Miniprotein binders against p81326. Designs and how they scored, part 180

Target 1, 226 residues: p81326
Amino acid sequence: MLHFGGFIMEINHISKILEKEREEYIRNKVEEYLKQGFSKDDAVNKANQSWRTYIGHRIQDVIYNLLKKFLKDSGLKVTTDKALNNRNLPEELDKVKRLIAINYGEYLFLPDADVIVYKVENNDIKIIAIISVKNSFRERRFETTYWKLKLKESPVTSHIKVFLATPDKDNEISYKCPNGKPKKMRIILEYELDGIYFLKEDFEETEKAKHFGKIVEDIIEISKKL
Key: E = the ipSAE of ESMFold2; O = the ipSAE of OpenDDE; V2 = 0.75 times the mean of E and O plus 0.25 times the DockQ between their complexes.

## First folded at step 14 (miniprotein)

Design ni1 (at its last look DockQ between E and O 0.76; V2 from the best seeds 0.78)
Fold by OpenDDE base, look of step 14:
Structure ni1 (fold): chain B 226 residues (1-226), chain A 81 residues (1-81)
Amino acid sequence: as target 1 above (226 residues)
Amino acid sequence: SKLEVEIEVRGNRIEIRIEDGKIRITIEVPDEKKVKFIAKIIKDLAEELGLSDEEKLRELVKLIKWLAIMYGAEVEVEIEE
């Protein structure tokens, strides 16, 4: 049990809250769609579809807020790719943006970086980790792996740890070899990435595949070596 | 006796009173648009737990703290002894 600031990260509480959020969200959306003239069945279906889109962004926001809270006392800072998309950035964030950029010759592009963890020491910024948040693996299964490999190609970014955080509700990557059959996606993601963190209890734990509760400790440990 | 939970919303602030104010929880929500939603979730959590004992109350307080963190909200808990 990881005690951060006297508060134990319990995924069970997070899951329970998200379920209540779902119930309330669905209720509100159903009511909205009924008012728009949809049938009850159509309203429910549309609400569920809306939730599937919403929950992906919600989990990202949750992870951001958790990391921001629990890394604060360590002096580590957290930002998002969305925050970096502004035209007028504070100097600190402009530096962060430049330090994660990938060179494509004539162009610099940013990796998908849902959450970025960095530290400021003596006015220098060091990028510690990028966390990609995936609710499902239906699309872009290896996108995070691509960005990890691209970051490794430059001495400027090669030190940046790339983590995947997921609830993996459909058990797409929770086990390496269920029923003796290798799960290609789990194996490749675990091999290429610096870690996979699960927002669930039912998964195969390895050195790189861990409970989300361990991500804070791992990031802090990495930060001490930089 | 079922512990009564009173929830009031004032702007970006949610005030929760439990047991006639023995426990006061204040949540400052950064996004005003989510305040009512958060307040409703708290109400639903309280109703589900059925605040019949101190253990359930402690659980509710924990859930509220987590909920606040999950929304990037600040939370203060005051317990009158």
Scores: ipSAE 0.818, ipTM 0.924, lowest interface PAE 0.4, mean pLDDT 91
Fold by ESMFold2, look of step 14:
Structure ni1 (fold): chain B 226 residues (1-226), chain A 81 residues (1-81)
Amino acid sequence: as target 1 above (226 residues)
Amino acid sequence: SKLEVEIEVRGNRIEIRIEDGKIRITIEVPDEKKVKFIAKIIKDLAEELGLSDEEKLRELVKLIKWLAIMYGAEVEVEIEE
C-alpha cells in the first residue's frame, strides 16, 4: 500500500526533527545576538535570517548522510562538492572530480552538484548521479537544468543522471498547472532533469516527480545498467 | 505514568537512559561541537511526546535513530530485562 518506498513514512520523522532543530537553533541565535547588544526585535530577525541560510546547508547534509547510509550495502559511494574541493584530495575522489568537471575554455569547473553518487568497479569509477539540493527557487531557478545540459554535451558525462531534491515548502514547483495555468518552472525542470524528488507529501506526482524516498531505489536500478 | 529520561554527555558520546537504565541508547557523534545541540533536541522530543506508554517510547527511539542518521552518527540501543 505504501508505493514509492518506505521514505514516505520516514519523511514525517525527518520533518519533525528539523522543526525541533529550528526551534532550538533560533533560541540559541537570539541569545547570542542579545549578548552582542542587539534589541530583542533585531535579534529575532537576525536569528530567522541565519536559519534560512543554515537550513539550506542542513538539508544537504541530511540528504548526504541518508544516501550514504542507505546506498552502502549496494556498493554505491557518496561524496559532496565540499569534499571534492579539498586541496588534499584522495586519489579516488580526485578521479570523481575529474569525471564530472566541465570545460570552459581555459577554465575547468565542477557543476554545482551538492551530492554525487558513484561506484568503483575494477579500479574504474563510474558516476551514477548528481543530486542538486534546493530549499527555495527565489534565485537561480534553472541552475540545475543548466548543469544537466552541460553534462549532456560530452559523451564522457552524458550518462550522468541529474536529480533535484527539494522540500519546496512554498509550492514553487509542486504542481504543473495550478488553477489551470502552466507553471513554467515546474514544467521546464521536470522536462530537462532526470528526476525531481520532493521532501514533502503534497505535490503532483509524475513519472519524474516523486517522493524523496524513491530516490534510493531509482539510483540502485540505474547503477545496475552501468 | 511518566517515564524518566536521563541524558548524559561525555565528549562525543550521548547516553540516554530510560526506566532507570533498562533502556540505554548510545550515540557517538562525529562532530563534538554538535553534541550539546543534539542532546537538547532529544530532550525536546521526549518532552513533546510525553512518554506515557510503550508506543510513545518506541516512537522516541525511532526519532532518536533518525536523528543519529541525519548527523551521520552511530547509534546503539540496549534493552535490559
Scores: ipSAE 0.766, ipTM 0.911, lowest interface PAE 0.6, mean pLDDT 86
ESMFold2 (binder alone), look of step 14: mean pLDDT 78; pTM 0.736

Design ni2 (at its last read DockQ between E and O 0.77; V2 from the best seeds 0.79)
Fold by OpenDDE base, look of step 14:
Structure ni2 (fold): chain B 226 residues (1-226), chain A 81 residues (1-81)
Amino acid sequence: as target 1 above (226 residues)
Amino acid sequence: SKLEVEIEVRGNRIEIRIEDGKIRITIEVPDEKKVKFIAKIIKDLAEELGLSDEEKLRELVKLIQWLAIMYGAEVTVTIEE
């Protein structure tokens, strides 16, 4: 049980809260769709579909807020790709944006960076980690791996750790070799990425595959070496 | 006696009173659009736990604190002795 700032990061509480959020969200959406003239069955189906889209963004926001809270006392800062998409950025965020950019010759593009952790020392910015948040792996299964590999190609970005955070509700990457059959996606993601953090308890733990509760400690440790 | 939870919403602030104000929790929510939703979740959590003992009360307080963090909200807990 990692005590950060007096709070034990208990995934159980997060899961319970998210379940209550789901229940309330579904209720509200069903009511909304009923008012729009949909049948009860259609309203429920639409509400569930809406939730699937919503929860992906919600989990990203949750992870951002958690990291922002628990890394604050260590002097580490947290931002998002969304925050970097503004035309008028503060100097600090403009530097962050430039320090994660990937060179494609005539163009610079940003990796998918749901959450970015960085430190400011003597007015210099050091990028510590990028966290990609995935609720499901139905689409773009290796996109995070692509960005990790691209970041490694430059001495400017090669030090940046790339982590994946996921609840993995469908057990797509929770186990490496269930029933003796290798899970290609788990194996490749674990090999290529610096870590996978699960917002669940039922998974195969390895050196790189950990409970989400360990991400704060790992980031702090990495930050001390940079 | 069933511990009563009173929840009041004032702008971006949620005020929670438990045991006639013995425990006061204030949440400052950055997004006004989420305030009512958060307040409802708190109510639902309290109802589910069935505040019958101190352990359940402590659990509720923890859940509220986590909920606040998950929304990037500031939370203050005051316990009167």
Scores: ipSAE 0.823, ipTM 0.926, lowest interface PAE 0.4, mean pLDDT 91
Fold by ESMFold2, fold request of step 18:
Structure ni2 (fold): chain B 226 residues (1-226), chain A 81 residues (1-81)
Amino acid sequence: as target 1 above (226 residues)
Amino acid sequence: SKLEVEIEVRGNRIEIRIEDGKIRITIEVPDEKKVKFIAKIIKDLAEELGLSDEEKLRELVKLIQWLAIMYGAEVTVTIEE
């Protein structure tokens, strides 16, 4: 039995920190908009809209930094799709990029792989998992499942685990049957993906739908089989 | 009684001193543009906790360590005794 009680407590610490970040971010943006001549009401509305864009990127960054920190001692490396799209890519990262790319005839695209976990052994690179980070599911609700299905189409990428990480603050996928009715999005995501990891406490836990704190041990276990 | 927290910012570095320097926390932040924002979050967390006892002090230290991890920052905690 594997225990990350400290990780679960640290999710609560992370949530506390993110709420303080939200408060300060909004305060700073309101002041910025007021200086630009907007009314207080308009400045607040604009600040809230700005936060919704910012928090999505911030959660990706948090997950990257957490995984990088906690997977390091297991010999696992972590990168991002943003890093893979930079110019003058180091040879190691160029190999990672080519190992996850999907072929569409004349075009080559990276899947929705906000965070990528891989290992390097004897100059060989093995992709372990990709993690899609979603703050909300209002638009492009099944994008991650599409990329899982595309990765399964090639023997080169079919072993790659595809995970979804989310705070799901609006409870869009937290429960299979809220109010007795099947939630199509939760059911399909759980069926198609290799795992869903929640950055909160209140959700329906299953074999595939887990607390985010479990992701480190799951990735390590998968890496031992590859 | 409440413990006072002193925060000093220089470039990419944040130094936090508690109990007249008995507890020192140094954070080296990769993104200099975030340093002042991070320092403000630390101050807000300390004020909300109210540092009235050792349990709240230990909670603040843990929050600071997690904050550093969340920014990919290196953190060093030194206790003089």
Scores: ipSAE 0.785, ipTM 0.916, lowest interface PAE 0.6, mean pLDDT 87
ESMFold2, look of step 14: ipSAE 0.741; ipTM 0.902
ESMFold2 (binder alone), look of step 14: mean pLDDT 77; pTM 0.728
ESMFold2, look of step 16: ipSAE 0.724; ipTM 0.894
ESMFold2 (binder alone), look of step 16: mean pLDDT 77; pTM 0.726
OpenDDE base, look of step 16: ipSAE 0.823; ipTM 0.926
ESMFold2, look of step 17: ipSAE 0.742; ipTM 0.906
ESMFold2 (binder alone), look of step 17: mean pLDDT 77; pTM 0.726
OpenDDE base, look of step 17: ipSAE 0.823; ipTM 0.927
ESMFold2, fold request of step 18: ipSAE 0.765, 0.765; ipTM 0.913, 0.905
ESMFold2 (binder alone), fold request of step 18: mean pLDDT 77, 77, 77; pTM 0.731, 0.726, 0.730
OpenDDE base, fold request of step 18: ipSAE 0.816, 0.816, 0.816; ipTM 0.926, 0.927, 0.927
ESMFold2, last read: ipSAE 0.746, 0.776, 0.780; ipTM 0.902, 0.904, 0.911
ESMFold2 (binder alone), last read: mean pLDDT 77, 78, 77; pTM 0.726, 0.729, 0.729
OpenDDE base, last read: ipSAE 0.816, 0.815, 0.816; ipTM 0.927, 0.927, 0.927

Design ni3 (at its last look DockQ between E and O 0.78; V2 from the best seeds 0.78)
Fold by OpenDDE base, look of step 14:
Structure ni3 (fold): chain B 226 residues (1-226), chain A 83 residues (1-83)
Amino acid sequence: as target 1 above (226 residues)
Amino acid sequence: SKLEVEIEVRGNRIEIRIETNGVKIRITIEVPDEKKVKFIAKIIKDLAEELGLSDEEKLRELVKLIKWLAIMYGAEVEVKIEE
């Protein structure tokens, strides 16, 4: 149990809250769709579909807020790719944006970086980690791996840790070899990435595959070595 | 002991008053996104109703949940125990 400022991160509380959010969200959406003239069954189906989209963004926001809160006392800063998608950035964020950019010859592109952790020392910015948040792996299964590999190709970005955070509700990557059969996705993601953090209890723990509660400690430790 | 939970929303601020067994707790949450305030308040109400506030342990659990909820929304939370 990681104690941050006297507060123990318990994933169980997060899960419970998200479940209540789901219930309330579904209720509200069903009511909305009923008012639009849909049948009860259609309203429920549409609400569930809406929730699937919503929860993906919600989990990203949750992780951002958690990291922002729990890394604050360590002097570490947190931002998002969305915050970097602005024409007029503060100097600090403009530097962050440039320090995560990937060179494609004539073009610079940003990796998918749902959450970016960095430190500021003597007006110098050091990028510590990028956290990709995935609710499901149905699409773009190895996208995070691609970005990790691209970041490794430059001495400017090679030090940046790339983490994956996921609830993995469908157990797509929770186990390496369920029933003796290797799960290609889990094995490759664990091999290529610096860590996988699960927002759940039921998973195969390894050196790189950990409970989400450990991400703060790991990031702080990495930050001390940079 | 009659558990009373009162939730008031004022702009971006949620005020929660809980009274149980002679203990009064005031929780104030400042939510950065006004659009989420009503939703958050409803979640708190639902959590309180589900847990029931029959004992001090449940009260502590509710307070923890509210704190987590606040963090999850990037909200500031203050808990004050009123004697």
Scores: ipSAE 0.809, ipTM 0.917, lowest interface PAE 0.4, mean pLDDT 91
Fold by ESMFold2, look of step 14:
Structure ni3 (fold): chain B 226 residues (1-226), chain A 83 residues (1-83)
Amino acid sequence: as target 1 above (226 residues)
Amino acid sequence: SKLEVEIEVRGNRIEIRIETNGVKIRITIEVPDEKKVKFIAKIIKDLAEELGLSDEEKLRELVKLIKWLAIMYGAEVEVKIEE
């Protein structure tokens, strides 16, 4: 539904809002740490560390809210791994959880599935896609790839599309061959995953590596084939 | 600026009233998480102050930012233009 140019403009609106959220968040945290007796320098350092943790969860929440808003008219539902870990789980979400859980002997774990898209068809649940949201690749570089490979091992989960959504502010995976040298992380992620969606403009676009604004159309198209 | 902007918080609701050249715009945001309401209202105030709201183009930009902010928090937004 969204025009390409129109969505690019709206990505910039999201970025502008997040910048203002950062400024206010840091002001509030510095004041909090100063009241606790930290020096100004320590308070600022702690506030910035706190923001790095907060922004990771905040981007996940933003993506969840965007997908929920823009997929609702297509009959698609959205949940999160956090919601699936609640103690008193409604029957529908319990089914979603069972459909993506992976057995490790006596333990049952959910994949790194920050956001899950599914549909209810003929009283059955079909998982369409899971989206892993990563702000940085300095740690746990290939976690999303691991989960895709695990899901492919079973015929009941092999259809599930696994996407990565990232701002990639440090350009860790934005290009396949920066300066003529193959970037292993980008190449492996793009090869193994079903798609990478960038929340920025400056990256190498390919069949699988796209602007985040394309994700809604892609999910809708996939859902029609399942 | 030639604009008057008022922001009011009541429970889970943020109401923004903008008055310019005899036109009144009312934006209502219903925020699911009441604990975030004051933070969101502050962000809206900061955005309005930074834009400067000197003309119709900047007013349209503020409205777009408010709509995106509401979506980003899973909030419902209603925009009414009153004469």
Scores: ipSAE 0.744, ipTM 0.900, lowest interface PAE 0.7, mean pLDDT 86
ESMFold2 (binder alone), look of step 14: mean pLDDT 76; pTM 0.713

Design ni4 (at its last look DockQ between E and O 0.73; V2 from the best seeds 0.76)
Fold by OpenDDE base, look of step 14:
Structure ni4 (fold): chain B 226 residues (1-226), chain A 81 residues (1-81)
Amino acid sequence: as target 1 above (226 residues)
Amino acid sequence: SKLEVEIEVRGNRIEIRIEDGKIRITIEVPDEKKVKFIAKIIKDLAEELGLSDEEKLRELVQLIQWLAIMYGAEVEVEIEE
């Protein structure tokens, strides 16, 4: 049990809270759609569709907030790609943005970086890790892998760890070889990425595939080597 | 005796009193738009747990703390001995 700041990261609590959030969100949306003149069945369906979109962003926000909280005492800082999209960035964030940029010749583009962990030492910024958050793998299954490979191509970014965090509710990547059949996506993601962190209990644990509760420790350990 | 949970919302602040104020939890929510939603979740959690014993109370306090963290909110817990 990892004790961070006096809190044991219990995924069970997070899951329980998210379930209550779902219930309340659905209730509110159903009421909203009923007021708009939709039938009860239509309102429920629309609410569920709305939730599917909402939960993806919500999980990203949750992970950001968790990492921000639990990495604070280690002196590590956390930001998001959204924060970096501003025209007027503080100097620190402008440096962060430049340090994760990928060169495409005439253009620099940012990788998908839902959460970025960095440290500031002697006014120098070191990027430690990028965390991609995926609620489902229906679309862009290997997008995170692409960005990892692109980051490896430059000595400026090759040291940056790329992690995937997911609840994997549909068990798309929870097991490597369920029923003796290799799960291509799990195998490739685990091979190419620096780690996969599951916001669930039911998964095949490996050296790279871990419970989300271990991500803080892993990031802190990496930060000490940089 | 059913542990009563009182929840008050003042701006971005949620104040939770349990057992006539023996336990006081204050949450400062950065997004005002989420305050009512968070308060409702706390209420629902408290109702579901059925605060019948100290273990359930501890669980509720932990859940509230996690909830606060999940929203990037500051949380303070005061327990009167």
Scores: ipSAE 0.823, ipTM 0.927, lowest interface PAE 0.4, mean pLDDT 91
Fold by ESMFold2, look of step 14:
Structure ni4 (fold): chain B 226 residues (1-226), chain A 81 residues (1-81)
Amino acid sequence: as target 1 above (226 residues)
Amino acid sequence: SKLEVEIEVRGNRIEIRIEDGKIRITIEVPDEKKVKFIAKIIKDLAEELGLSDEEKLRELVQLIQWLAIMYGAEVEVEIEE
């Protein structure tokens, strides 16, 4: 028997698969729009727009599935902000929600946390990390840093690692000093967050800015310290 | 120069047979609506890679395993001697 999938994680495998998904998705959408009576040019434009929305949700799903798969043997559990937003939560998830929520008087809000990693030991729940997935930094550029700072304000949540995962298609944060000048957004995000994980190859790697394939090892190592 | 890849879809299951069935990969897809899309991606990957040697065959198997994981699907790989 050959051993695959469980020994190494490389961004090139994920990226190659996503490109094939893009090609097939667009082909199917163009066909759909042509049947609806759109011109070829309009069908292609609409298909590309549809893909931009789809890829954002798809990347979130991929991250969730990968972490759930590769963290389970380390005793780590994974959930999402959508799951925590359900009414009448199971006791375990209700505890997770309470452990990360920010109280704003009569309102309770979850941090920007697309994916949450936690562990359960003897009915105790320890939040390890939250991961925010960002496809673009045009809006809400520092939202993730705001939530990190809010979590640092309480001794109950100050240990929680806050990670950002991004393809950064437009190179908005890929380099610290492009053209020899400090890129404010990259510098601040890297300083404030516990890690940035890139879903691409072309970026400036540092101790905090890494290839996404390293996230599983990093989370496991952090969990051993908690 | 090229190895033959057979792909069969049955309900929520995809079966891939390579080298006249010597290598069998079975994927159990949770969402049956995604099965045909996933099978098409596997076929496209195999065609682009052009299975001419063992290194490319190993790469295809790894890509299939990653694709399954990315969809939360269960995957089994069997190799017959």
Scores: ipSAE 0.724, ipTM 0.905, lowest interface PAE 0.7, mean pLDDT 85
ESMFold2 (binder alone), look of step 14: mean pLDDT 78; pTM 0.740

Design v1
Fold by OpenDDE base, second read of step 15:
Structure v1 (fold): chain B 226 residues (1-226), chain A 83 residues (1-83)
Amino acid sequence: as target 1 above (226 residues)
Amino acid sequence: SDLEKRAEQLIEFAEYLIRLAEEYLEEGKPKIAIEWLELAVRFLQMALELARKNNLDELAERIEKLIERAKELIERAEKIKES
């Protein structure tokens, strides 16, 4: 990519900008919860929980829009699990929903799919990839791997690539063996997933662990093989 | 060309960031809005460089107008921030 370095640098700013909201957001929410009659400690805890949810949605939205714009010219379409949570879906999205559904016998459930990349060829839909976007790994550390493993169990979904995108703010999975000690979560996520993409520079790069700036090209390449 | 497509992608993403910044302004968060606008300008500058290198004069002019608009929004946001 011409100007790949500049693009990478600007991607890293996305997470930095979002994190700048934290102090003000927490302050405002604490005040709100205090007014509702919560204790100071409860108000702080609730504010922090609210922040985690808020920032999670924000980063997902930005990444969704980024992928949507940068994949458009490749004939690839992008949607979200949220867009699929409607009773009356357009035919195309209804097909997408069915093609990512996981069978639990009596029930079908959707995997967590913050971003879904698919193509339409001759009215046939092919799911290319699911991207899970996580700001932090404090909760549900292996949820993405669970969905990847479940998708592998069916010939209908086994081809779907599952990627993780994260700024990894707490450096939980940035390195495999910092100070000679294996990071279990990094090793397992990298092993089970098709790729991990970092919205930061300070990480250990491997074949599967790359900068987020490479995800567009990787998805396009995968789409050509399907 | 592939470069023209890349420039358009950068423009479209920058336009999204500008809209995002406008939402933050409506929410009374001018500081964060400015940060998004500055990021949008940087993406537009990358697109402008691509356009100029490939002698895409019409595209370059369009990008320059978008940069100007983003800068005007920054100035407006700064005034709101200081008030």
Scores: ipSAE 0.850, ipTM 0.938, lowest interface PAE 0.6, mean pLDDT 93
Fold by ESMFold2-Fast, scan of step 14:
Structure v1 (fold): chain B 226 residues (1-226), chain A 83 residues (1-83)
Amino acid sequence: as target 1 above (226 residues)
Amino acid sequence: SDLEKRAEQLIEFAEYLIRLAEEYLEEGKPKIAIEWLELAVRFLQMALELARKNNLDELAERIEKLIERAKELIERAEKIKES
């Protein structure tokens, strides 16, 4: 098993690398915007928006490759929302797509499932988990909970675990009651979702809110119970 | 064996990190590339320890070559960073 402290610690080191990149990226972009004549406040806001766009694909790719490499020997397979939106899907991925689709009358829509973990058994597919990757909670803070609640409405999808993975660099959901005031976003996300994996060092850890390095062992453990 | 599977998982993830670091070098970000390469080396060192403890000489040799490649890339990135 992958149950040695060094492994989890090194996976958690990804958080430190992302933070170092963010600091360097923001510093450079702020200087660039200041040279273009923007105010300091506008330069900072534009730099933060640029970072969120830039790093979003990177975080998703890192999570996808981590899970793909470390889950394959547990009988688990990993795909992405992007792969499911390709034309001419292989039969297996077409089945995965159908098993996570949500019915809105005459329309079927996919949840915001950046990374999808499933298993194949006797030509049948069982979806284990979906991971939503959020780099920012600005305008879409409860989108992941919406999809979780919709998935729970159908016997086909009600068993699917829904996880959030996030660096949460703005400390929007890192603490439940900072300064004695409840943070609605953190409290609701933790309550409704099956887990939150933080790509950062400092946050309020609970049974559901964990360091990212635990995601591999948690998914393997869940798959064994199904 | 289970140990060989674990070593292979570590190797494959390290190879991904090396490719990622090469992307960062192409983007002119040697400082961040070095961070990813150092992480790749640590995963390869974990794989090497497993291979050596289980007397998997051919696998150990393959891992040692990957570590050397990663270190060469780190050296290249350090020189780019200095310039």
Scores: ipSAE 0.834, ipTM 0.936, lowest interface PAE 0.5, mean pLDDT 89

